# VHH binders against Vitellogenin-6 (vit-6), part 1

No score or structure here was measured in a lab: all are predicted.

Target 1, 176 residues: Vitellogenin-6 (vit-6), of Caenorhabditis elegans (p18948r1340to1515)
Amino acid sequence: ANCVVKSTKINTFDQVAYRNQFTPCYSVLAKDCGSEKSEPRFVVLMKKINEKKEWKNVKVVYGENEIEMYKTEEGLICRVNGEEIEYQPESEIEKKQYNIIWLNKNTLKFDSDDVTVQFDGVNARIHLSALYRNQQCGLCGHYDNEKETEFYDAENQENTIPKFAKSYLYKDSKCN
Below, numbering starts at 1 at the first letter of every chain, in headers, positions and changes, except where a header shows other numbers; antibody chains aren't numbered by Kabat.
F stands for the ipSAE by ESMFold2-Fast; E and O both for that by ESMFold2, at different seeds; each is averaged over both directions (binder to target, target to binder). V2 = 0.75 x the mean of E and O + 0.25 x the DockQ between their complexes.
Where letters were taken out, [cut] stands.
The coordinates of atoms that the task and the answers printed are left out; those that the model quotes come from them. Centres of patches stay.

## First folded at step 1 (VHH)

Design e9
Fold by ESMFold2, look of step 5:
Structure e9 (fold): chain B 176 residues (1-176), chain A 125 residues (1-125)
Amino acid sequence: as target 1 above (176 residues)
Amino acid sequence: EVQLLESGGGLVQPGGSLRLSCAASGFTFSEYYMSWVRQAPGKGPEWVSGISTSGGSTYYADSVKGRFTISRDNSKNTLYLQMNSLRAEDTAVYYCARGITMVQGSRSYNYFDPRGQGTLVTVSS
């Protein structure tokens, strides 16, 4: 399944479209919610960077790793655990827990067996493995093929769309 | 759906040449970096070559530099690999793939997203 995240529109894993406005604070787009108290295997976050432009920052938390992708005046940047990365081809390949791929100069892809995130600095496309059916939550919905429960908040309580969106704001010392 | 179809492999003597093709469909080919990756029998995949969207920049693994030439024809949605001065160690199944991988720290993240069955190149006398 795919969730398509545009500047003001989200089309969820269950094919429900709604309006959303990002802020400078991270919102949870998709999160492993399958285990009640276990640490999530992944979390995909997005925030707005600039009030005058529709540029976004995407953060993927995957196991012990944090991957950030964001647009600047100089182009699209990717950081892994705080370290900026660049293209440098090497000849040896083996399967790893995830890969980070430039599809072109302005499009990055985080790729893993669990979640794939494609990002161009403004819009994101998130793909989930079928293994996360009924196990995902966030602004991309619950991936449960039930449109009636799509807008349950982080505590799984049905809300209006504005309250639903606010419930997935990521708690951060810089944002409340 | 993204489709990549490799062709042009075969049996070649050491020192010979082959030209591989990769026909692309299901996506806007001209908007993607492209790579060739090979996998020898019983070994892990090895990135071979990459090319920018326009074809203006090309990249090669040290093992093939000076012998192989990557190219693309965006009007035909086709990626090519001209392989010259072939050696026994070039024997592998060759795949094309979208994108070029990044490196961080002491390990590299090389892209390998095979969509086709590949094309077998065998270099033997």
Scores: ipSAE 0.117, ipTM 0.578, lowest interface PAE 5.3, mean pLDDT 78
Fold by ESMFold2 at other seeds, look of step 5:
Structure e9 (fold): chain B 176 residues (1-176), chain A 125 residues (1-125)
Amino acid sequence: as target 1 above (176 residues)
Amino acid sequence: EVQLLESGGGLVQPGGSLRLSCAASGFTFSEYYMSWVRQAPGKGPEWVSGISTSGGSTYYADSVKGRFTISRDNSKNTLYLQMNSLRAEDTAVYYCARGITMVQGSRSYNYFDPRGQGTLVTVSS
């Protein structure tokens, strides 16, 4: 199952479609919400960064790593823990936790056993492992094959779409 | 819809050569970077080689540099891997994949999303 974000349109993991107006503050698209863990294994965030263009930032928090993907006039940029990365072919045989894959010069993919995020600067596609059935929350819904609970907010209460969306704003010092 | 069909594998002796092909369908092949990835018996996947959309840039894992050559023919929607001076450690199932994998940091794990069955290369003495 995929969650697809096209500009302001979201099609959830459970095939429920709606519109969300992204802001300069991050919103949670998908997040490990399992009750057995003290920290989410992943969080996928999105914000809008330019009012005249539909450009977005996507941030993937994965373990202790922070992966940020965003579009500039010069193209799509990927930063890992604040440092811009260049193409860097695998040269070691050790296991790796995730991969950053350039599908072409305008499209990046973050790929892991848990979550896959494809992003072109405007649109995103998120795929989750079956391990996260009933363990996912965010603007992409609950991944429970159930449409009635799709708009339960971060406190697990059914709401209108605007209240549901506001509940998944990623609260930080600049955003409320 | 997206399909990648690998072929050209077989049994060869050390020092031999093989040419692998990957037929692509269900997408605009010329718009995608492409890679070869291999998986040896009982091991995790290993990225082997990558190529840009035009074919103007090619990339290789250290273990295959100088022995393997990646190429593509966008008019035939086909990716190739010329494998020379084969060694026993090249024994693996070879898959083609869309995109070029980037590796970062000291953390490692192995995965890939193959679309075909792959093609088996066996190098034995």
Scores: ipSAE 0.099, ipTM 0.580, lowest interface PAE 5.6, mean pLDDT 79
Fold by ESMFold2, look of step 4:
Structure e9 (fold): chain B 176 residues (1-176), chain A 125 residues (1-125)
Amino acid sequence: as target 1 above (176 residues)
Amino acid sequence: EVQLLESGGGLVQPGGSLRLSCAASGFTFSEYYMSWVRQAPGKGPEWVSGISTSGGSTYYADSVKGRFTISRDNSKNTLYLQMNSLRAEDTAVYYCARGITMVQGSRSYNYFDPRGQGTLVTVSS
């Protein structure tokens, strides 16, 4: 399944659409939230670059790696563990833990067996392996094929959504 | 739905030529970098060649430089690979794919996301 994340609209893994407003603080889009208390295999985060722009920063935490993708005036940038990387061809392809692919100059893809994130500087598309059914949490929902209970109460979906969205802000010293 | 349909493979003798085609549908072909990737029997995939959105920049693995030519026709949504001076080691299933992988410092990251069945090239005499 896919979760489609636009500037103010999210369409979840269970095809439930709702409105969300990003801030310059990271929100969790999708996260390995399995029933066991092990470290999450992945976390996908998104924030606005600043309050004035609809440009976004996406961060993928995958194992011991931290991948950032974000738009600048000079174009789309990718950093791995703080170091900027470039697109260039390779002479040999081997399957690694993950891959970072330029689809064109304005679109990047993070690809792994667990999660795929396609990002163009504003919007993201997230694909999850079926392995994470009932084990995913975040603004992209629960991936449990249940629309009725995803984050709504019976009468007032709009009041439930703000509390749901706030619960997935990623806390740090600057955004507490 | 993104579809990539490879064709043009076959059996040829060493020194021969083949021209592969990749018909693309389900996306705006002219907006994507494109690559050819091959997988020999019993081996992992190997990136062969890549091309920019306009076709103005082309890239080749060292093993095929001077023998293979990548091209595209954006009006026909088709990617091509002209393969000349074929050798036994060129025997593989050839796939087209969207995108070109990235490099970080002295390490590299590799990509293989085929959407079609590929087309078999056999070089044997």
Scores: ipSAE 0.155, ipTM 0.597, lowest interface PAE 4.3, mean pLDDT 78
Fold by ESMFold2 at other seeds, look of step 2:
Structure e9 (fold): chain B 176 residues (1-176), chain A 125 residues (1-125)
Amino acid sequence: as target 1 above (176 residues)
Amino acid sequence: EVQLLESGGGLVQPGGSLRLSCAASGFTFSEYYMSWVRQAPGKGPEWVSGISTSGGSTYYADSVKGRFTISRDNSKNTLYLQMNSLRAEDTAVYYCARGITMVQGSRSYNYFDPRGQGTLVTVSS
């Protein structure tokens, strides 16, 4: 199951398409909503870099890690916990919970057993493990094979598309 | 559908040479960085080498630097690995993969997406 996120259009995990306008404030695209813990296993967020460009910032919160991917005039940048990473092939080897893969200089992939996010600076493609059927929420819908409930908001209420989208804004002091 | 078909492995004596090939289909090969990854018996995957879209930049793990040469032919959708001065520790199943991976601030994790069977290289006297 894929969710395809373009500048003004989202095609959900249940193949429901709708229009959405991103702002410079983060919105939740997909997150673990089925965890018994208070902490989701993953959260995928997206915002515009600024109001004038179609360029986006994607953030993946995965366990204790925060992965940020965004486009600049110099290319696509990836930060892990605030620190830029570079492609450097010589490295020591260990097992990890996730991988960050440069498909080329303008396309990144975050890859884990739970969620995969491919991002080119403007558009994202999100893939979820089948284990998250009925356990995910966000602008990408609920992944429950139920098109009638795709627009239930973060409080599990059926809403118009603008209210549904507003319910998944990530609020902070500058984006309330 | 993305397909990667590895070939060219075999049994070879220490100090010998082999040339591996990876035939790619189902995607625009020239738009992707490519890598070779190997998996020795009983061990986890190890990234071996990577190459930029044009072939203008190449990258190698320290364990193979100076002995292996990665190349590509975008007109044939084919990735190559020339392996010289082979050693017993090079014995592994070799896979090709899209992209080059690294993570700052922790040990690197070799990207491994088993799209094919790989090709077995055995280096033995």
Scores: ipSAE 0.115, ipTM 0.608, lowest interface PAE 5.1, mean pLDDT 79

## First folded at step 3 (VHH)

Design b5 (from k8 with I57Y L107Y)
Fold by ESMFold2 at other seeds, look of step 5:
Structure b5 (fold): chain B 176 residues (1-176), chain A 123 residues (1-123)
Amino acid sequence: as target 1 above (176 residues)
Amino acid sequence: AVQLQASGGGFVQPGGSLRLSCAASGRTFSEYAMGWFRQAPGKEREFVSAIRSSGGYTYYADSVKGRFTISRDNSKNTVYLQMNSLRAEDTATYYCAASHYTPLRDYSTYEYWGQGTQVTVSS
């Protein structure tokens, strides 16, 4: 199933489209909501970097790893646990649990058994394994083949679009 | 970029039926969800019915469930509202609308609006 995230439009895993506006604070696009343990197996986050540009920052938390992808004036940057990974033509970085692939100088792909994230600095495409049916939540919906419940918030309560979107803001010291 | 034109309104007795049509122009009609709204004089525009672009999901206001049926024919770029068992409170101007986005019950979601067609239910 695929979720397509553009600057003002999200097409969810259940093929529901809605308007969304990103802020300089991270929003949860998709995360493992079915884990019995306290820590999700993955979390995919997105925020706006600049008020005048449609540039975004995507962060993938995958197990003990943190992958950050973002666009700058100098191009698309990838950092893994704080270490920058430089673009090389037709290259990929293979790790035990995941791969990072430069599809070209303007497009990155994070690939794992659980989630795949393709990002070009502005728009993202997220693919989930069928194993996450009924176990995923976030701005990309619930992946449950039910379009009527797509806007239930993190407390599983039906909401208007703005309230639904606010429920998935990622809080930190500067984003309340 | 789509233009919508509603038609099929008229005068009908209580208990009667009408079929509204909304014709769309443009090559992308099949990508839009379609909705019907109505407005009586001095009242707010209210949701009546909606149908997703695929045609598989339909929505109705509680006041019209079981009496109204929404359908679409993408080959004719047209959405229909079959209205049965009409009542005096169904008297209103009916508007069709189109959107790429949800939720479909909220009129502010809709990007394009047709001119209204008048439905009058009176003895």
Scores: ipSAE 0.000, ipTM 0.150, lowest interface PAE 15.1, mean pLDDT 78
Fold by ESMFold2, look of step 5:
Structure b5 (fold): chain B 176 residues (1-176), chain A 123 residues (1-123)
Amino acid sequence: as target 1 above (176 residues)
Amino acid sequence: AVQLQASGGGFVQPGGSLRLSCAASGRTFSEYAMGWFRQAPGKEREFVSAIRSSGGYTYYADSVKGRFTISRDNSKNTVYLQMNSLRAEDTATYYCAASHYTPLRDYSTYEYWGQGTQVTVSS
């Protein structure tokens, strides 16, 4: 299953498309929401860099690890637990549970057994294992009481999308 | 796009060994993770083994761990599966597959598939 996230559009794991406007505050794109777990195994977050640019930050929280990917004037940056990694062709940082790969100088990939995130500074593609069917929540999934028909009905989309999007803003003291 | 050709199957007695090869065509083979799956008649495809693009991480189904070894040679665009201590339960068609994405244990992750090679373990 794939979720494609563009500046103003999201195509979910369930093949439902809708509009979303990112802000400088993180939103949850995909998250392990298994009801029996004390903590999620992963969280994928996205925000705009600032109000003026369509450039994005993506953050992946995976176990005790935090991976940040974002675009700057000097190019695409990746930090792992605060430490920047440099672009090199075929350069990879390998861990027991995941890998960070530069596909080229403008595209990064985080991959793990649970989730894959590909990011180019503006757009993201997220892939989840079939093992997470019915255990995923976020802007890439629809487990709230929204019906699929409502996403095809433009008359109600404005009212449901603001509430839906607000429910997935990541709570932060600066973004409450 | 990547075209995959699995080979090296055949008939083996229980306890024997075989080495499967999966040759790939394409200039970007080193970017793909590679996996082996198998399917017996009437059963779903099941995961056997996988290796990430760098070759630093390998994965095995519990049923083959300690008996099978996956490896890759990016200079030859080939992934290998060394199968030792073969059992009757290992009889299946073995497929190799390639993906840019994880998780590697899930067959739905894989973008490209080979035709398969038959492995038969019997006396």
Scores: ipSAE 0.000, ipTM 0.295, lowest interface PAE 12.4, mean pLDDT 77

Design d1
Fold by ESMFold2 at other seeds, look of step 8:
Structure d1 (fold): chain B 176 residues (1-176), chain A 121 residues (1-121)
Amino acid sequence: as target 1 above (176 residues)
Amino acid sequence: EVQLLESGGGLVQPGGSLRLSCAASGFTFSEYYMSWVRQAPGKGPEWVSGISTSGGSTYYADSVKGRFTISRDNSKNTLYLQMNSLRAEDTAVYYCARGITMVRGSYFDPRGQGTLVTVSS
């Protein structure tokens, strides 16, 4: 299943399209909502980072790692736990539970067994393992083959599209 | 959808040569960096070589530098790996992949079946 996130349009995992406007505050695109633990296995977040341009920041929280991808005037940047990544020599490299791949100079991919996020600085494409059927929530919908319930909010209540989108704002001290 | 078809593997003696090919379809090949990745029996995946969209920049793991040459033909949607001076430790299934991996995980989800290279007496 794929969710396609463009500047003002989202096509969900269940192929429902709607319009959405990103803000300087993170919104949850997709996350593990089926865990009995207090911590989801992954969270995919997106925010707008430029008032005039359609540039975005994507953040993937995956286990103990925080991966950020964002566009600058000089190109697309990726940081892992705050550190900009560089080519890693093969010797003595600690293996990770995910890959970060430069598809070309304008496109990055975060790749894992659970979730894949492809990002070009403006638009994102998110792929989920079938393991997350009925266990995913966020602006990308619920991945349950039910178009009827696609706009249920984070509290599982059906809403108009604007209220649905607002329910997935990622709140922190700066945004609230 | 994206398809990558590896070929050209086989059994060779140490010091021998092979040329691998990867036929690409389902995407605009010329817009992607490309890599070769190999996986030896019982081992995790190992990045071998990468190449820019135009072929103007090439990259190699230290273990193959000077022996292997990556190239591409964008008019044929094909990636190549010329392997010379082969050693027993080069024995693996070789896969092509889109992009150049900058953070290596224990996970690799190949798009093709790969092509087996066996280097032995």
Scores: ipSAE 0.414, ipTM 0.763, lowest interface PAE 1.8, mean pLDDT 82
Fold by ESMFold2, look of step 8:
Structure d1 (fold): chain B 176 residues (1-176), chain A 121 residues (1-121)
Amino acid sequence: as target 1 above (176 residues)
Amino acid sequence: EVQLLESGGGLVQPGGSLRLSCAASGFTFSEYYMSWVRQAPGKGPEWVSGISTSGGSTYYADSVKGRFTISRDNSKNTLYLQMNSLRAEDTAVYYCARGITMVRGSYFDPRGQGTLVTVSS
């Protein structure tokens, strides 16, 4: 299943399209929302870099790792736990539970057996394993093949689209 | 949709050569970095080689450097791997993939069936 996230349009995992406006505050695109309250295995977040540009920052929280991908004037940057990545000799590589792949100079991919995120600095494409059917929530919907529940918020209440979107803002000291 | 079709594998003796091909369709081939990845029976995937969009930069795993040559023909949407001085440890199913891996994990989901290379006496 794919969720396609454009600057003003989201096509969910259940193929429902709606308009969404990103802000400089992170929103949850996709998250492991299993039926028990526990630490999610992954969270995919997106925000605008600032109010004026359509450039985005994507963050993938995967286990104890934070992967950030964002566009700059010099190109697309990827950081893992705050450190910008570079090619490493094979003999020095500590194996991870995920891959980071440069598709070209303008496109990155985070790849794992749970979630795949492809990002070009503005738009994202998220793929989930079928194992997350009925266990996913966020702006990309619930991945339950039910269109009528697509806009239930983080507390499973049916909302208008704007309220649905606000319920998935990633709260911190600077944002709601 | 993206399709990658590998071919050119076979049985070869140690010291021999093979040339692998990867026919690409469903995307603008010339806009993507490309790689070869191999998987020996019962083992995890191993990145082998990568190439820039123009072919001007090439990259190799230490295990194949000096023996393998990656190349591409953007007019034919085809990626190649020339494999010389083959050794028994090169025995694997070879896959082509879009992109060059910078952080390597244990997970790999290939697009095609790959092409089997067997190096034995």
Scores: ipSAE 0.524, ipTM 0.796, lowest interface PAE 1.0, mean pLDDT 83
Fold by ESMFold2 at other seeds, look of step 5:
Structure d1 (fold): chain B 176 residues (1-176), chain A 121 residues (1-121)
Amino acid sequence: as target 1 above (176 residues)
Amino acid sequence: EVQLLESGGGLVQPGGSLRLSCAASGFTFSEYYMSWVRQAPGKGPEWVSGISTSGGSTYYADSVKGRFTISRDNSKNTLYLQMNSLRAEDTAVYYCARGITMVRGSYFDPRGQGTLVTVSS
């Protein structure tokens, strides 16, 4: 299933469309929400770079790795664990559980057997394996083939769309 | 729906040549970097070669430099790999893929069946 995330519109894994405004604070787009896990297998986050631009940062937390993709005046950048990566086809030091693929100069893809995130600096497309049916939560919905429950919040309470969106804000020191 | 159809593989003697093709559909081929990836029996995927959208820049793994040539014809949505001076170690199923991989994982989800290249005396 795919979730399509544009600047003001999200089409969820269950094909429910709604309007959403991103802020400079991370929101959870998709997360492994298999109940009772203390650490999800993946988390996909998105925020605006700042309040004036429609450019976005996407962060994928996958195992012990943090992958950031974001647009700058000079183009699209990818950082892994804080370090900007370059094309290095001969520099395989150790195998990872994911791939990072430069699809063209304006589009990056994070690819794994759990989740795939394609990002062009403004919009994202998230693909989730069928194994996450009924185990997914975030702004991309719950992946449960049920449109009436798409807007249950992070505590599984039915909400209006604005409250639903706020429940998936990721809190950090700058976004309390 | 993205589709990549590999062809041109076969059984070849060491030192021989083969030309692989990859027919692409379901996307704007000329807007994507492209790669060849191979997988030998019992081994993980190995990136072989990549090419820019226009074909102006080409990239090769050290194991194939000087022997393989990647090319593309954007008018026919087709990617090619000319393989010369083939060695037994080149035996693998060859796949084409969109993009050039920057961080290599243990996972590879091929879009097509690939094309088998066997180099044997």
Scores: ipSAE 0.439, ipTM 0.775, lowest interface PAE 1.4, mean pLDDT 82
Fold by ESMFold2, look of step 7:
Structure d1 (fold): chain B 176 residues (1-176), chain A 121 residues (1-121)
Amino acid sequence: as target 1 above (176 residues)
Amino acid sequence: EVQLLESGGGLVQPGGSLRLSCAASGFTFSEYYMSWVRQAPGKGPEWVSGISTSGGSTYYADSVKGRFTISRDNSKNTLYLQMNSLRAEDTAVYYCARGITMVRGSYFDPRGQGTLVTVSS
């Protein structure tokens, strides 16, 4: 299943389209919501980073790792746990459960068994494995083959689209 | 649906040569960086070589520099790996993949069956 996230439009995992406006505060696009008491295997977040351009920052929290992808004047940047990463031509092997891939000069992909996030600095495409049917929440909907429940908020209450979107705003000291 | 079909592997003596091919379909091949990744028996995946969308930039693991040449033909949606001066340690299943990996890791999702290269020792 795919969720397509554009600057003003989201097409959910269940193929429901709606308009959304990103802010400088992170919103949850997709999250492992299978149990409130278990650690989520992934969280995918997005925020706007430039009021005059449609540039975005995408953050993927995957296990103990934080991956950020964002556009700058110098191009698309990727950081892992705060450190900018570079192409590595050597084949030194390290134990990791994901890869980060340049698809071309304008597109990055975070790739894992659970979630794939393709991002070009403005728009994102999120793919989830079938494992997360009925276990996903966020602005990308619930991945449950039911269009009528797509806009249930983080507390499983059906809402208007503005209230639904606000319920997935990630709160921190600089937001709210 | 993305499909990558590797071919050209076989049995070869040390010092010999092989040319691998990867036929691509289900996406706009010319818009993607491409890589070769190999997996020896009992080992994790190892990135071998990568190439830019136009073919203007090429990248190689230290273990294959000077011996292997990556190329592509965007009109035929085909990626190639010319392998010269083959050694026993080049024995592996070779896969092609989209993109050039920035973080080396154990995760690898092959889209094809790969092609086996065996170098007699």
Scores: ipSAE 0.281, ipTM 0.719, lowest interface PAE 3.1, mean pLDDT 81

## First folded at step 5 (VHH; from b5 with R27F T102Y)

Design b13
Fold by ESMFold2, look of step 7:
Structure b13 (fold): chain B 176 residues (1-176), chain A 123 residues (1-123)
Amino acid sequence: as target 1 above (176 residues)
Amino acid sequence: AVQLQASGGGFVQPGGSLRLSCAASGFTFSEYAMGWFRQAPGKEREFVSAIRSSGGYTYYADSVKGRFTISRDNSKNTVYLQMNSLRAEDTATYYCAASHYYPLRDYSTYEYWGQGTQVTVSS
């Protein structure tokens, strides 16, 4: 139940590897897609943020919280609901529903009962609870132990890898 | 009203095994993470193991990794600690505890505590 996301390679929750290119627009890596509720419990997003380097921005939407992690020339930055959290060695930052941990100055971990995201500014590792089997969608696949359906799009239709990847682009005011 | 009843301690030879149980009542067990801590005479209480409310994640102190296994059965409101390859240094009173909050390795995070069960490893 790990998805490993490198700059151009994704190894899904179902152990299917494929190549993907990130853009300056967010892509959905993993998302709660099985709830009858109108809102997912979590969404994990990634985008490229530097044309010269393999630096990425990861955003975790978890309940009413937005956690953003990204690399700069000065190091790895974490923002929670827009406010920067400073690196503090030997400590972790706790909230009621999740925990943010600096593993070191170059690696952050978002930790919750639903999803865990480890990020070093370039690559991400995503772990899901077994409770999300058959309830997860995104570039990390469906977590359903079925390799044949791994590339179904956001509307759960079979597609080629490029069309599958495009279906998980996140549209906002800066990306259409 | 909240109770955590730890059991399964006793005397055991080095290399032996014990299984601890902690039965919970008075709270919604499936919403709580559960932890095991231990305290030897003259020492501070230390983290042993923890398991999240869903059972999907487990945590171990370095000194017990590969020898101890934590598990839970939410239908029985019970957390277990299987202790294998026991050593003299494992001698302690073992406490189970429950928490809504992180970090799970810090005993001050836990809001409910059991009375403890004694484990003695001696030849």
Scores: ipSAE 0.000, ipTM 0.106, lowest interface PAE 18.8, mean pLDDT 80
Fold by ESMFold2 at other seeds, look of step 7:
Structure b13 (fold): chain B 176 residues (1-176), chain A 123 residues (1-123)
Amino acid sequence: as target 1 above (176 residues)
Amino acid sequence: AVQLQASGGGFVQPGGSLRLSCAASGFTFSEYAMGWFRQAPGKEREFVSAIRSSGGYTYYADSVKGRFTISRDNSKNTVYLQMNSLRAEDTATYYCAASHYYPLRDYSTYEYWGQGTQVTVSS
């Protein structure tokens, strides 16, 4: 199943589309919301990084790893645990748990058994394994074949779109 | 070019019934939610009813619940509004609209709009 995230439109894993406006604060696009473990296996976050351009920053937290992908005047940048990874034509970086793949100089792919994120600096496409049916939450919905519940908030209560979107803001010291 | 052509309006006495139709072309109808809105002279456009793309989930304004029924036929690219037990306050121009976005009760969500059909409920 795929979630397609454009500048003002999100098409969820359950094929529900809605309008969303990103802010300079991270929003949760997709997260492992499985029950017992205290740490999700993955979290996919997105924020706006330029007021005039539709540039975004995508962060993937995968286990103990933090992958950032973002657009700059110099092009698309990827950082893994703070270390910048340079574009290498027809090559990929392989780690034990995931791969980072430059599809071209303007498109990156984070690839793992759990989640795949494709990002071009503006738009993202997120693919989840079928193993996450009924175990995913975020702005990309619940992946449960139930369009009625797509706008339930992080506390699983049905809300209007503004409240639904606010419930998935990732809060930190400068984004409260 | 996108077209939404509403029809079925007219004059009816209180307690009567009308069935509105809205024929769509120029987009993939089965992928869009459809809505009905109405506007009386001097008032803002008001939500009446909406139906999801699959036809399985419907929405109604409180003022029309139990009296109006929305339906769609994706094979005919048409949405319908069956209006029963009509009242004078139902007098308005009725507009059909299409959206790929939510929430469906908000008129600003809708991307395509029809020209409307007049419904007049009067003795």
Scores: ipSAE 0.000, ipTM 0.162, lowest interface PAE 14.6, mean pLDDT 79

